# VHH binders against q84jc2, part 190

Target 1, 232 residues: q84jc2
Amino acid sequence: MSKMRNLVEEKFLEFYESWVIQLELYLHQLLIAHNNNTMSETELRHLISKLTTHHKAYYTAKWAAIREDVLAFFGSVWLNPLENACSWLTGWKPSMVFRMVDRLRKSRVVLVEAQVKKLEELRVKTKFDEQKIEREMERYQVAMADRKMVELARLGCHVGGESVMVVEAAVRGLSMGLEKMVKAADCVRLKTLKGILDILTPPQCVEFLAAAATFQVQLRRWGNRRHYVTHS
Short names: E, the ipSAE of ESMFold2; O, the ipSAE of OpenDDE; V2, 0.75 times the mean of E and O plus 0.25 times the DockQ between their complexes.

## First folded at step 12 (VHH)

Design gd8 (framework vhh_7z1x_3)
Fold by ESMFold2-Fast, scan of step 12:
Structure gd8 (fold): chain B 232 residues (1-232), chain A 125 residues (1-125)
Amino acid sequence: as target 1 above (232 residues)
Amino acid sequence: QVQLVETGGGLVQPGGSLRLSCTASGFTFDDYAMNWVRQAPGKGLEWLSAISSGGGYTSYADSVKGRFTISRDNAKNTLYLQMNSLQPDDTAVYFCAKEIEMWSEEYTGSDFDYWGQGTQVTVSS
């Protein structure tokens, strides 16, 4: 029912706004830790753990929401148009985070050759996993043009009774396919994030997480400013 | 090492209420979403409800929305399902299910890696 779909969107919007506020608070802590260098290794690991837990909270909430309505994530009302335009399968493109990693090579906390090699290996693996998902998406889009799907689209033009129920069942099937692809993409995102954090030292992890959170927060602010201007 | 133990099932009359509990051990409970799934006699598995790792988001199958409430106590490693307005069609074995490790594993098409043994709920007059 459309009202139930709208309720999922409203509920996740409320969750996401709260999640972003907490991300900004963690970003503040990351920037203090990075700039002042006053924290012990134990304190840095604790802060990194807080960020990791925060990202896990997002993805566990996302998966709970997509069990009810995966389509809410393909044009999310809780994201501004710029954030939506930059999305790859309902979230950030995993390989793009390596651009932030490349920034670490020019910072005060320099990567050693062994780390550079491991990060390059992870980059290659991440791109391979992305391509696998992109092939799945292509197959899904082609399958939507199958004879049975075309027939169901024609049936859907007749509004009434059993025809509506059959079409709804087919749409649920399509949504389940999208759900599996989104979950596969999210697993690649989290594996990539974990891989980077496992390779980096705690100070480098703090710098990386600060860069990633800064980009996410700034992208949201840039999109929000543009949206406000269009209403003037 | 990972264990999920459901309790709280039993016999209730239509319109009655039950609260199920699932006690978890062998993993960091507050890092994972938890789910309730049931299986009625002669039927397949039906997903009922999910709760995010910190409890900040919950979701429900249409069949139970408004009647069931999922919750968790991370300090006690315990998941709950409050079931109200029970109907004969709610008769099933109820399972607690742990969501997969998104952080380390390839997605295989299965959302759950560990299940409890189940607790029987019978709604009859």
Scores: ipSAE 0.818, ipTM 0.929, lowest interface PAE 0.6, mean pLDDT 87

Design gd9 (framework vhh_7z1x_3)
Fold by ESMFold2-Fast, scan of step 12:
Structure gd9 (fold): chain B 232 residues (1-232), chain A 125 residues (1-125)
Amino acid sequence: as target 1 above (232 residues)
Amino acid sequence: QVQLVETGGGLVQPGGSLRLSCTASGFTFDDYAMNWVRQAPGKGLEWLSAISSGGGYTSYADSVKGRFTISRDNAKNTLYLQMNSLQPDDTAVYFCAKEIQMWSEEYTGSDFDYWGQGTQVTVSS
């Protein structure tokens, strides 16, 4: 294939477009709920549950896809260049969401001292987990420059029997390494999201989720407008 | 508490079909991806197929693409694997595997936290 999408890229593009459409529908519901202080706690929890389920659906689909082709997620065809530029290990950077949480200080529903303390503890833990993954990525990049890898690449130019098997095994090892790093990053993302939602009240959860979804949707729209502006 | 029970294994002729089922209990089935994994005699574990929590995305190992179909019924807490065009080298114990809780703990390199006991599939004339 030349510049055409591969099967995983085509299949996940279809999934992602549907997922984003549903996210926009949930965002509309979140904004309605946030704008009115009339919804019951039960109604708010139901809405929060729908968003949580929606995010879990994305990550379970992503993990299914990366088992076939993890590289499809490094420079994804279903994301525009701006979305790709803002990605950290195939998705949002976990610590970034705390900037959205900080907005709650200006909301109609303010954070109490106990929540502020728990959020700060979660922020510190999230940063620590991110740095651990970044160290793994550094080790991976250094290993790629090893003399043994250079020699394996050279052997790959001479297709034949045993050399082919050794090169194929090395390439599988590299892909498995990337897959594990992406999965580690996704676990940090979901642990961070769950941690925030567990600390916040239902109205605060709605405001947080609305802010996160608004940013995601707007970033996509800003990137898609690039071709109509001379200096974009 | 968590249980995964596979059924549907047996002896089939080459070119035949078989449908495996896995009944889940003790957890919120529709929150997790589910997987099929097999182990042939004298070989390691081979991942075959995955299905997302809502069934919206599926994936397959190259060895089974076009022959096997994974599906789920969340109302019945049941996972399925439809196996067509079976070959002698499909002979293995087939396991249902639950994906880990991504939001609970640090990723340790293991994708699955619970497995069924397995069901034997034998493809022979």
Scores: ipSAE 0.823, ipTM 0.932, lowest interface PAE 0.6, mean pLDDT 87

Design ld1 (framework vhh_8fcz_2; at its last look DockQ between E and O 0.73; V2 from the best seeds 0.00; counts 0 for: pae E 3.5 > 2)
Fold by OpenDDE, look of step 13:
Structure ld1 (fold): chain B 232 residues (1-232), chain A 126 residues (1-126)
Amino acid sequence: as target 1 above (232 residues)
Amino acid sequence: QVQLVESGGGLVQPGGSLRLSCAASGFTFSDYAMNWVRQPPGKGLEWVSGISGSGGQTTYTDSVEGRFTIIRDNDKKMVYLQMTSLKTEDTAVYYCARFPYSELWEYLTTGSFDYEGQGTQVTVSS
């Protein structure tokens, strides 16, 4: 695909590449910590904090970028097709992380009943929030199509005319809505992540974060392999 | 077959310096971030430092930050750890490590770490 990249795309691509590299380094630390039962809770919490800070940095950069061009994130050039295919509103789907937790539980993570209950409550809440966002997203998409479809169709017939201005205005409106939706989705992501980390013990947090980071790194690698793209 | 061979360890006094080396083979070296990990006596493995595949990014555990420097030579397939201002608590067997990404899920489930080297002993003592 020959796609022209705008400045926002280029900048974010550079950022993301660097960010992912750092994530991989943190992943290695997490994996070692996962196998290290001698680390103090303080040390584990510090490691967790590093990871959370790293994620915060991502969203900070993302939100700055989407303010300039939110549409760039709906065709994320910094992601491979597999990563994009797995994206929900420009990122990971919040409810997906609960499947990760479930998998860990089935393997080696032991959760007490109180934790299980809290996780389930969080799961329900997260799902509800996702659905709300999806409904709003649909509203924006449908509104765009119904109101402006004729104008969009006329674009080719009236180059530089009033119709172009109308279309541009419509796109701006849509973009504003999309930005709102993306931020809302990110909020759910962050809340979900925080919620999980608040429920889990520090060792469990490390395991969870390791799993999450592994998933991200592996997804990227698998996607790159399929498309013969190498990212270091 | 993946091979990692560590060297450069020894006995040093507190405040001393050592340079560890790791020779890698059996994989595309530049595609993998490399790490140094260590196992203190009677303790589990702890992560010490990591360097990205290209060498453009490095990270350190807090206790060694400012004292240790990780470097790699992709042409020679070498990873180095320059250690300065060594402390008694730095005493450990040091291993060079990479993570096989295809096996990461297995690691998470089994807890098995696949460092292949024998490690190099670093002893810091007065």
Scores: ipSAE 0.170, ipTM 0.638, lowest interface PAE 2.1, mean pLDDT 85
Fold by ESMFold2, look of step 13:
Structure ld1 (fold): chain B 232 residues (1-232), chain A 126 residues (1-126)
Amino acid sequence: as target 1 above (232 residues)
Amino acid sequence: QVQLVESGGGLVQPGGSLRLSCAASGFTFSDYAMNWVRQPPGKGLEWVSGISGSGGQTTYTDSVEGRFTIIRDNDKKMVYLQMTSLKTEDTAVYYCARFPYSELWEYLTTGSFDYEGQGTQVTVSS
């Protein structure tokens, strides 16, 4: 039950902890900018660019890591149990981000009818892409279970280099398929994020990014309190 | 009950230096990232710099990077802003701030600074 961390998990844990702390600092910038009526559009776009660059850095690091161990991203050691329970294919579910957009419609920042229409079109496309990935994952899981279960059952486990090599090959085959699915999900995440930011005005983007970062920071703090209860 | 007290402001000439201090009380100081924000004359609040709870990570707005340094002392519950190469554009009231995590959603909509101090005036002029 105690899990030993491999090199991929250790490296990404270190990266992720720093990345989330930096996100929190950006959240503070977003909150101040959100309440500053005198910031120029250029200043707002610069801050938005910092946030999008920060998110791109996460995926750059993630994609490098999943090439070595995609399974580390299913039940990640750098996330608390609450964060892991909320994950869909190793991250936030793209269609759920529209809950943040829906909160903007109820905030003091008004959306124009043209924006509402474009956001609904994006929501539909995002949901379609999600469902396509879910269907592909289900087909993959069924196909892999049929083939891998028969192969593993036929081999049997024993102490020796030959059986280790066969088990390792089976795991690598599963890992390659999962890597493709995770990257596909990440592409939907990135396209959805970019699509939302393209539709919203700079002040609306700041509020959206602040809401999203607030949710992520709160989820981590709430989950860490539950995970941390045995400390002291 | 939460209190932040800023000090160290004053009148300086362009190119000069100042060190702002912020004394914190009424909360577990090391649990919070701390920020310096400023309000130039006739303008809204502008974020200047932030430092993580441990002090291991810092960030700065572009206009002050390389000139200002944020530092914290968790034992003394202090945050500092070391300012050098001051410019007329740095003239503002400076506040230190934390964002109460339990009210982040409320803060998102209102920008409340219930726990902010009175600020300290920095004036850069000849």
Scores: ipSAE 0.375, ipTM 0.762, lowest interface PAE 3.5, mean pLDDT 81
Fold by ESMFold2-Fast, scan of step 12:
Structure ld1 (fold): chain B 232 residues (1-232), chain A 126 residues (1-126)
Amino acid sequence: as target 1 above (232 residues)
Amino acid sequence: QVQLVESGGGLVQPGGSLRLSCAASGFTFSDYAMNWVRQPPGKGLEWVSGISGSGGQTTYTDSVEGRFTIIRDNDKKMVYLQMTSLKTEDTAVYYCARFPYSELWEYLTTGSFDYEGQGTQVTVSS
């Protein structure tokens, strides 16, 4: 009784499941490293690099997949309903990572005032970039409803095979704006992540990445349990 | 209820090999990633290696990459660490560890982590 998946959905599901399993292994390494004050700066930077590379691999795979079928990322089959409900334009909302940053203010190794100022400036800029994208998405939705959707509805009245092909081409065209919007959102995510890591010291980067990964892994577990209970 | 029992440690010369074993009980073993962590004399806990619940994915700390191999047998509820080309810097108490999802945030916020096993001593000396 599972619903059918297209090839892009099947391939990305396999990729994502593997990617999350690897993230959990990196999380365990981060948790131990976070509580070890005898690690060198070189060791910490190497670990941070592993996580940065892992996240870059995600966006490389995602952008390849959305090039083929961006609609697979709206209502993703590799995410549970809770993960989908918490998503903003096919991923985490950029400003939400500042909740992980706020945790650093309560850690034993505290943020210096210069870092607090830079992080607040980054938070404001990130929120501004989010709002700009939200306005663009609203304009996109209005424009699509008034043009291509009406045309698509009219084309759907034809029963010939050639009309079916034209409708399919129109649907593919309709998704082009969504691909651009998703990539724009992902660019804000990557700029925000890079900005935070550039401001933080290596020990603070480890704690930040551990907090972010903990939240992501726990959100997935909470959603899987909740979905099962609701389904049952 | 949950138990992890490490064994296989001992005294070995540099360049030698050892195989550590961890016997697990009291939980659904295949649902958890398993880890080897160590504590060298006078240092904090160092993460060594991890293996996914299915055994399909492994990862290693840089200093042991290519020298150590982590393996699991879910039917026997065992995880192993095959150590080769041992160095004096590998001298430590080795612990078998799991990170329950319910305790991840607590570990991050308090640093409080209790191993379910007593560990096994590895001494690399000439």
Scores: ipSAE 0.730, ipTM 0.907, lowest interface PAE 1.2, mean pLDDT 85
ESMFold2 (binder alone), look of step 13: mean pLDDT 87; pTM 0.888

Design ld10 (framework vhh_8fcz_2)
Fold by ESMFold2-Fast, scan of step 12:
Structure ld10 (fold): chain B 232 residues (1-232), chain A 126 residues (1-126)
Amino acid sequence: as target 1 above (232 residues)
Amino acid sequence: QVQLVESGGGLVQPGGSLRLSCAASGFTFSDYAMNWVRQPPGKGLEWVSGISGSGGQTTYTDSVEGRFTIIRDNDKKMVYLQMTSLKTEDTAVYYCARFPYKELWEYLTTGSFDYEGQGTQVTVSS
């Protein structure tokens, strides 16, 4: 019955720490696989499947947690300040992963023209879906501000204990709307990842996943080091 | 600066056991995940096992799962690979490895470890 915000934060912190540690171990396996020309397609696909399953586990845990307390993801205690500063709607910005894809153009495993065209089409679609969510978020925030302003004007300065129910209902509405937007953003993330992996060959998928995982791990390490430098 | 020194290899019969050791120096050992990788004769590098900085999490390649155990002692700055039920296909030079984290794209182009030791030879034959 009674659900406390701190319990959601504590549970997800424990999950996330373990999840990131496992991601780093998979990253090391990806690094060796990327530089091993003797691995079979079956072996590479199995490794790609491990990473895909690992990402699916993250979203399964995240969606369970946001059902309980979506606001925990906007002030995430399991992320350092740098990770939080780089966050777009509680996660990575979908269009930014194409920076990792651009590196493949200069790699040992070169993209063919047909792949380049499909990736560009996916990039444009991803950017469009991203902007659509940004517009919905802006409209939602404006609507919530308008509702609160109208409600504050209606209640006046003589607010009492009975107004607590009205405020609680408004906060619940805010949370439900944010949950829908976060899930929509996560769907764009998952569609973008699936789209990229469907276009790329297994060796290119390994390179892409290695680049993405390195960025995530490196960002976390740099943010944790910077935490020591905040006083001056 | 960073040094990794492997030892414990040798000749062993199929079904036998060996314990490999890796002594690390020149970095904050507990801050880094450590790996065992191997190179069989005439083949490329194969990732074998990894262990988190705290030692709380481990992972293995499918072919060694249940047969090999990776362990670390952060006070001694050591990582170990306990190998049991050895097979002829486990014959390889074994290296312990720490991977680069400073540059996002460096390892994608060079294929180099942060530092790789000279390795220790494991030969499984009758």
Scores: ipSAE 0.438, ipTM 0.778, lowest interface PAE 2.8, mean pLDDT 82

Design ld100 (framework vhh_8fcz_2)
Fold by ESMFold2-Fast, scan of step 12:
Formats: structure tokens, sequence, C-alpha cells
Structure ld100 (fold): chain B 232 residues (1-232), chain A 126 residues (1-126)
């Protein structure tokens, strides 16, 4: 398991570094597109499609990796400590993207009333789904501290194949529970992203995606600056 | 002071080739992704291509994919745009650009971007 975990971490680190570099390049394209009012709807939709495909590629890679080692995503080695501190169940907190949406309310292209209502409905639903997952996580954490888990931890102090097999089975069960929970959180993320993009016009989608990517790139740079002079 | 100086533009026939150059100074070149943007007559600024700080990763707008190649030489502090199979629609002033991390949010808000040079004119015509 340790060997498999190291391989998963190494492979995903390589993937994530490339993925973030590509996100920054797409961000530059979004920033130029945002400030160009002569782009056609077709051109804007192609750019939006590039970003949605890029985010889908992330979740495809993530879900393959968590199937092998979900624990790699708790305290990820490919994220700096600031990024890890800001993580909610291995990723961005879904309701936080509405801060980027709030910026659109002040943009040059004003949101129409129908969009504002749909975005508010989506925000409420997203927060409800988020809280449901948080309650599930609380139950998971409480179960980790129950008498049975304490007994398994003590049994792990005994040398013997029987105790090793029992501990391995318990750890596997716990990992499967975490995997389900991470996938549930990712489903809320994807539903929230899709919902926002479905409500917004193409120019508004470009501004939203540019704001979200700017925040992600800035957060990574702020965290990396804290560590730029360390040997590690 | 950050400076970007573009060169290599000119008049070329459809199907022809040109190589644009951008000389950078005043910043740690390898720390920044570099971008080529263009402004066609009567249109706004259009993103063309980007390259990561290391040069290991590139991306292109759909209309130039397979025809243009972005390259950088970090030792010489240069970025290039190799253009082939040029079309009349490629006629534009081409600018070399960088996006400072500290200014991304300001650019998103104001649309102001002053790390572009004077540009280099590319005209594709018979």
Amino acid sequence: as target 1 above (232 residues)
Amino acid sequence: QVQLVESGGGLVQPGGSLRLSCAASGFTFSDYAMTWVRQPPGKGLEWVSGISGSGGQTTYTDSVEGRFTIIRDNDKKMVYLQMTSLKTEDTAVYYCARFPYSELWEYLTTGSFDYEGQGTQVTVSS
C-alpha cells in the first residue's frame, strides 16, 4: 500500500503541475477574451469549452487516483501548505465560487433579474448539498473514534498475521468510505460549476472562469512565495 | 523597467511564412509565461498563443493550431512565433505580452495592459 501510495503521489504530482501550468495559459487567453468585445459567440463558446474540458480532465485523473489511494488527497504533496489549508474535502469549497459570481453583479455586462434569481437558487442548493456532506464527514470522524476502532488500533500493536489481516481490512473499509465522500464532494463541485455556466451568457462565463482561475493561480503563488527560499 | 520589443513583421502572400521575435528585459524572464496577442483591423485584441516559463508547455487559439509554433530561448530572453500557411485573416498588429501575477486581478477589472511593446505589423495579401 505504501509503495502504491508513493506511485500515486508521484504520478499525480506530475499531472497536477502540468495541469496548473496549462490553466495559467488558458487564464491569459480568458483575460484577453474578456477585454475583447468583438469576439463572436462561437469563439467564446470554444474558449469556454476548452476550460470545461480542462476541469473535466482534472476530475478524470483525480477519480482514477483516489480509487488507488484516496489518502494521497488529504494533505496533498502537489499542493503547497496554503492551498492545503484552504481545501475542503480535497478541493475547493463549492459555495466559495459564488464570491466570483458576486463580482459579475458589478461587471460591465449586467446580470438580468432572471439570472440573479437562478444564481441565488443555485447558491442555496449548493450550500445545502455542502452541509449534507459535512454532516456525513462528521459521522465518519466520530466512527473513527468509536470503541471498535480503538480496539483495532490496540490489536495492531500485536505481532501476528491474524492482527495484520484484520487491521488491513479495517483500513481498506475506511479508505472506501473516504473515496465515496470525496466523490460526493466532487459531484457538488461539478454540479455547481455546470449550473453557473448554464445560467451565464458566454461573455459572463469568460469573466467568471477568468476570476476563478485568477484566484487559483494567485493562491498558489502566494503559498509558493512563503517557501521559495526553503531547501525543501 | 519592463520592456518587450517585437520585430519580424512584414508583407507576405497567402500561404507564406514569417517568424516574429520578442526581446524581453527588466524582469526574470524564465519566471513568466509569455503570450502573443494580435489586433486585426477594426477588431479588439485577440489571444494567439502562450508558452510556459520553462517552455515545456504551449497552447494556441483554434484558428492558428497546427500553423503557428511558439518557442522561447530563456538564455537569450527571447520568445518567437513561427507562422506558416498564413491567411488573410492573420493580418494584424502582433504584440508580445506577459501577465504579472500581482496584476492579474487589476487586468481583469480594468483591461489595462502595459507590458505590450509597440507591436509588429503582419499583412497577408497578394
Scores: ipSAE 0.683, ipTM 0.888, lowest interface PAE 1.5, mean pLDDT 85

Design ld11 (framework vhh_8fcz_2)
Fold by ESMFold2-Fast, scan of step 12:
Structure ld11 (fold): chain B 232 residues (1-232), chain A 126 residues (1-126)
Amino acid sequence: as target 1 above (232 residues)
Amino acid sequence: QVQLVESGGGLVQPGGSLRLSCAASGFTFSDYAMNWVRQPPGKGLEWVSGISGSGGQTTYTDSVEGRFTIIRDNDKKMVYLQMTSLKTEDTAVYYCARFPYEELWEYLTTGSFDYEGQGTQVTVSS
């Protein structure tokens, strides 16, 4: 790439590559556990805890990074173009995890009526929270476009330190607004994941986490392969 | 043809040590994470340990953490499991396994796992 990476991009790239490799190792453990009916509830809960801790580590690192440079997460250099194309506010779209939940209906350990009802209630609430964020983002983009258009029109042909300072202040203001929205979206993601795991039995949690990790790992593999073929 | 050949099992007393070996052929070895999986008598498959393609990252199931070490030699196309402080609960047939990206969803949806090797028997008994 001709674009130089900043320090936040370099550090998060190193973190993310290591994080994804570890996720793949956990996925292999989940796949075997999914087909082992002799595992105790304690053993399954321990494995589920490893995965939830791993995901929490991602959000801890992400929130530290967006505090320094949230714009690094819009068009991330550590993600391939396919992963970036599939992003909704710098991550997975919360309602889409219910597609993975739907596969549990065909699993060995079927959902009981009470679970189905709770999952549907959670799906509706998740969709509502998601739409609220989408409306806020639309308002932000409109406001950003109006301000950017006016300010850039005034400064388009201007040369001097004063115009540079005005542009820098505008970018910082935009970054603060984006950071708030990204954190709001991540909160919906975390609440949705916790909600699903709280409703599911340990064997169902293992299958759900395995499905989610499989999709994430395969999406990265597919995107990396296409990037290599196209650009190499 | 993809082939994995496990060896190094045997009878050992509690507290003893064994080193299992897995010889791989028919695929680009360094592109794949490798795993050790075991099947104790009367139980299902249990994941034991995994190692990344480069060997830079390893993971263990809690029951073997600190007792087992997974290592690989990409030049020799080998993966090893060094087992120490063996317990009667470690008695199992041990299999070397890989999970190709294109088959991950199939494993998850069908529930089937076919061994590429015959496994190696580890018996821990006094």
Scores: ipSAE 0.706, ipTM 0.898, lowest interface PAE 1.2, mean pLDDT 85

Design ld12 (framework vhh_8fcz_2)
Fold by ESMFold2-Fast, scan of step 12:
Structure ld12 (fold): chain B 232 residues (1-232), chain A 126 residues (1-126)
Amino acid sequence: as target 1 above (232 residues)
Amino acid sequence: QVQLVESGGGLVQPGGSLRLSCAASGFTFSDYAMNWVRQPPGKGLEWVSGISGSGGQTTYTDSVEGRFTIIRDNDKKMVYLQMTSLKTEDTAVYYCARFPYDELWEYLTTGSFDYEGQGTQVTVSS
């Protein structure tokens, strides 16, 4: 990467690379499990628990990092340009996960009507929560053009310790606003993921998680092909 | 052509140990995570363990965690499965497997997995 990295970016880059490698190993386990109907419900639930724990570990690390430097997550150095282009408020767009759910309608482990209705209700709630956050983001962007920000930009052009300090304090305030918004978006992601897993049977959960992980791994691979140094 | 050759299987008593080997050729070995999968008599394919391309990360199915260890030697293009405290439930044909990125959706959609090797038989019996 050509961008300058601070300690937060370096630590999260190391974490994320390890996290994605582990996700791929779990994906291989999910792919085999998806096609093995001899696994017990207890065994399937344990595998599902491994994946949910893995995703929770991501958000634990992310929230620690954004508290230090939320801007690192906008145009992240650990993501390729394609991954960054597909990002919505520093992560996956919650409603897009229902594309993975739609795949279950074509699966051998067919959704029953009661599940379809609950998933549609969840889809509607998720879309509503997304729209609320998008309105907050719009307000944040409008606030950037506020008179106070324009005034601070003028002060930033002046050479002096006091004006630099005032601008730095304002930027920190903006970062705190972004942190709150990113955490709100992540809460919608986690609520959506939990909601789906609560509605689905264990075999359906395995297929859903496998589809989601496959998409994530493939998106990273496709984007990296543009920037590969290949050894053959 | 990609080839995976498994070896090291045999007959062992419960509580015994065994080391399986897999020799890989025909691809850039260190670019791929490697897996051990098994097929017990009359059952479907079960994932056992996986190791990252560098060997820095490993994962195990719950039933073998603490008993099995997956290791790789990238210079020799080998992956190993060290098995201890073997149980009768571990009886299976063991296969060495890799998942090419371009085939992940096919594995998910069709449920079909073609073994790249012949496998090695492990029988745990008193």
Scores: ipSAE 0.637, ipTM 0.872, lowest interface PAE 1.6, mean pLDDT 85

Design ld13 (framework vhh_8fcz_2)
Fold by ESMFold2-Fast, scan of step 12:
Structure ld13 (fold): chain B 232 residues (1-232), chain A 126 residues (1-126)
Amino acid sequence: as target 1 above (232 residues)
Amino acid sequence: QVQLVESGGGLVQPGGSLRLSCAASGFTFSDYAMNWVRQPPGKGLEWVSGISGSGGQTTYTDSVEGRFTIIRDNDKKMVYLQMTSLKTEDTAVYYCARFPYQELWEYLTTGSFDYEGQGTQVTVSS
């Protein structure tokens, strides 16, 4: 399937594999830090900064790639089938991250009432923003099926240089709509992540990031070993 | 049986160098990232450095960046920590560690960590 992969897909595959390997190394650092009560706030904030920088690097690379070929992200060759099945608009569903937040309610460093209130306000806002994007995607799909798809199908029945150019321009127009949608979803993801980290204390941030990274690494491992059965 | 055996520690003066070694057995070495963690006197475990299974990627804690280098030899099932420009704050027992996928949630929830090795003592003093 190498002939079916374009340069954008190959480049992002290489990036993503390296990015996930680096995430696992950061996860090991987070796990040790989470269980060390002698770390200073400065040390914890530096570690949190490494993780936020790592996630920002992912979105920087993703947005550059979707500008070139957004469709690569709707059937990603760098994700296994389980990871693809769990995707919502090319990434994690923003509201699902609050499952990692719920874990903090049983943490050794308990959430105070003011934090719980702010996290619930953020959860409600995140779900609302998520629903707005879902409605926009539904409208995009309906518009594509009714007008743009019919026009593309009609033009595709004709052969010649002019017809080919017109079809390519129409496909690029449709891709730009998807790019806008994906970026909107990623903005909700980044706002949700920043919002959570702004509410949490540094030790709680470390636990949250460790839980999120553990889930991501486990999901990838489970998908890559679908035929594997653990025997006790 | 999984075993990790650390060696190479000792007494050095500030500014000195040491090379720590970790010999691994009982698992497919190249499938696992390897880590160096340390416990200074009176403090908890601190993560120092990590290296991917292939050796293609490394990460360091800020306080050792540029001074320490983690290396692995998958054929010999060895991981090393090259330490330079040592400081008194680097004084600790150093452990070689791995985190199997099946134990990540348990470690996060319970804080349970069983050393597969005995560690090696590094003392930096004038």
Scores: ipSAE 0.725, ipTM 0.904, lowest interface PAE 1.2, mean pLDDT 85

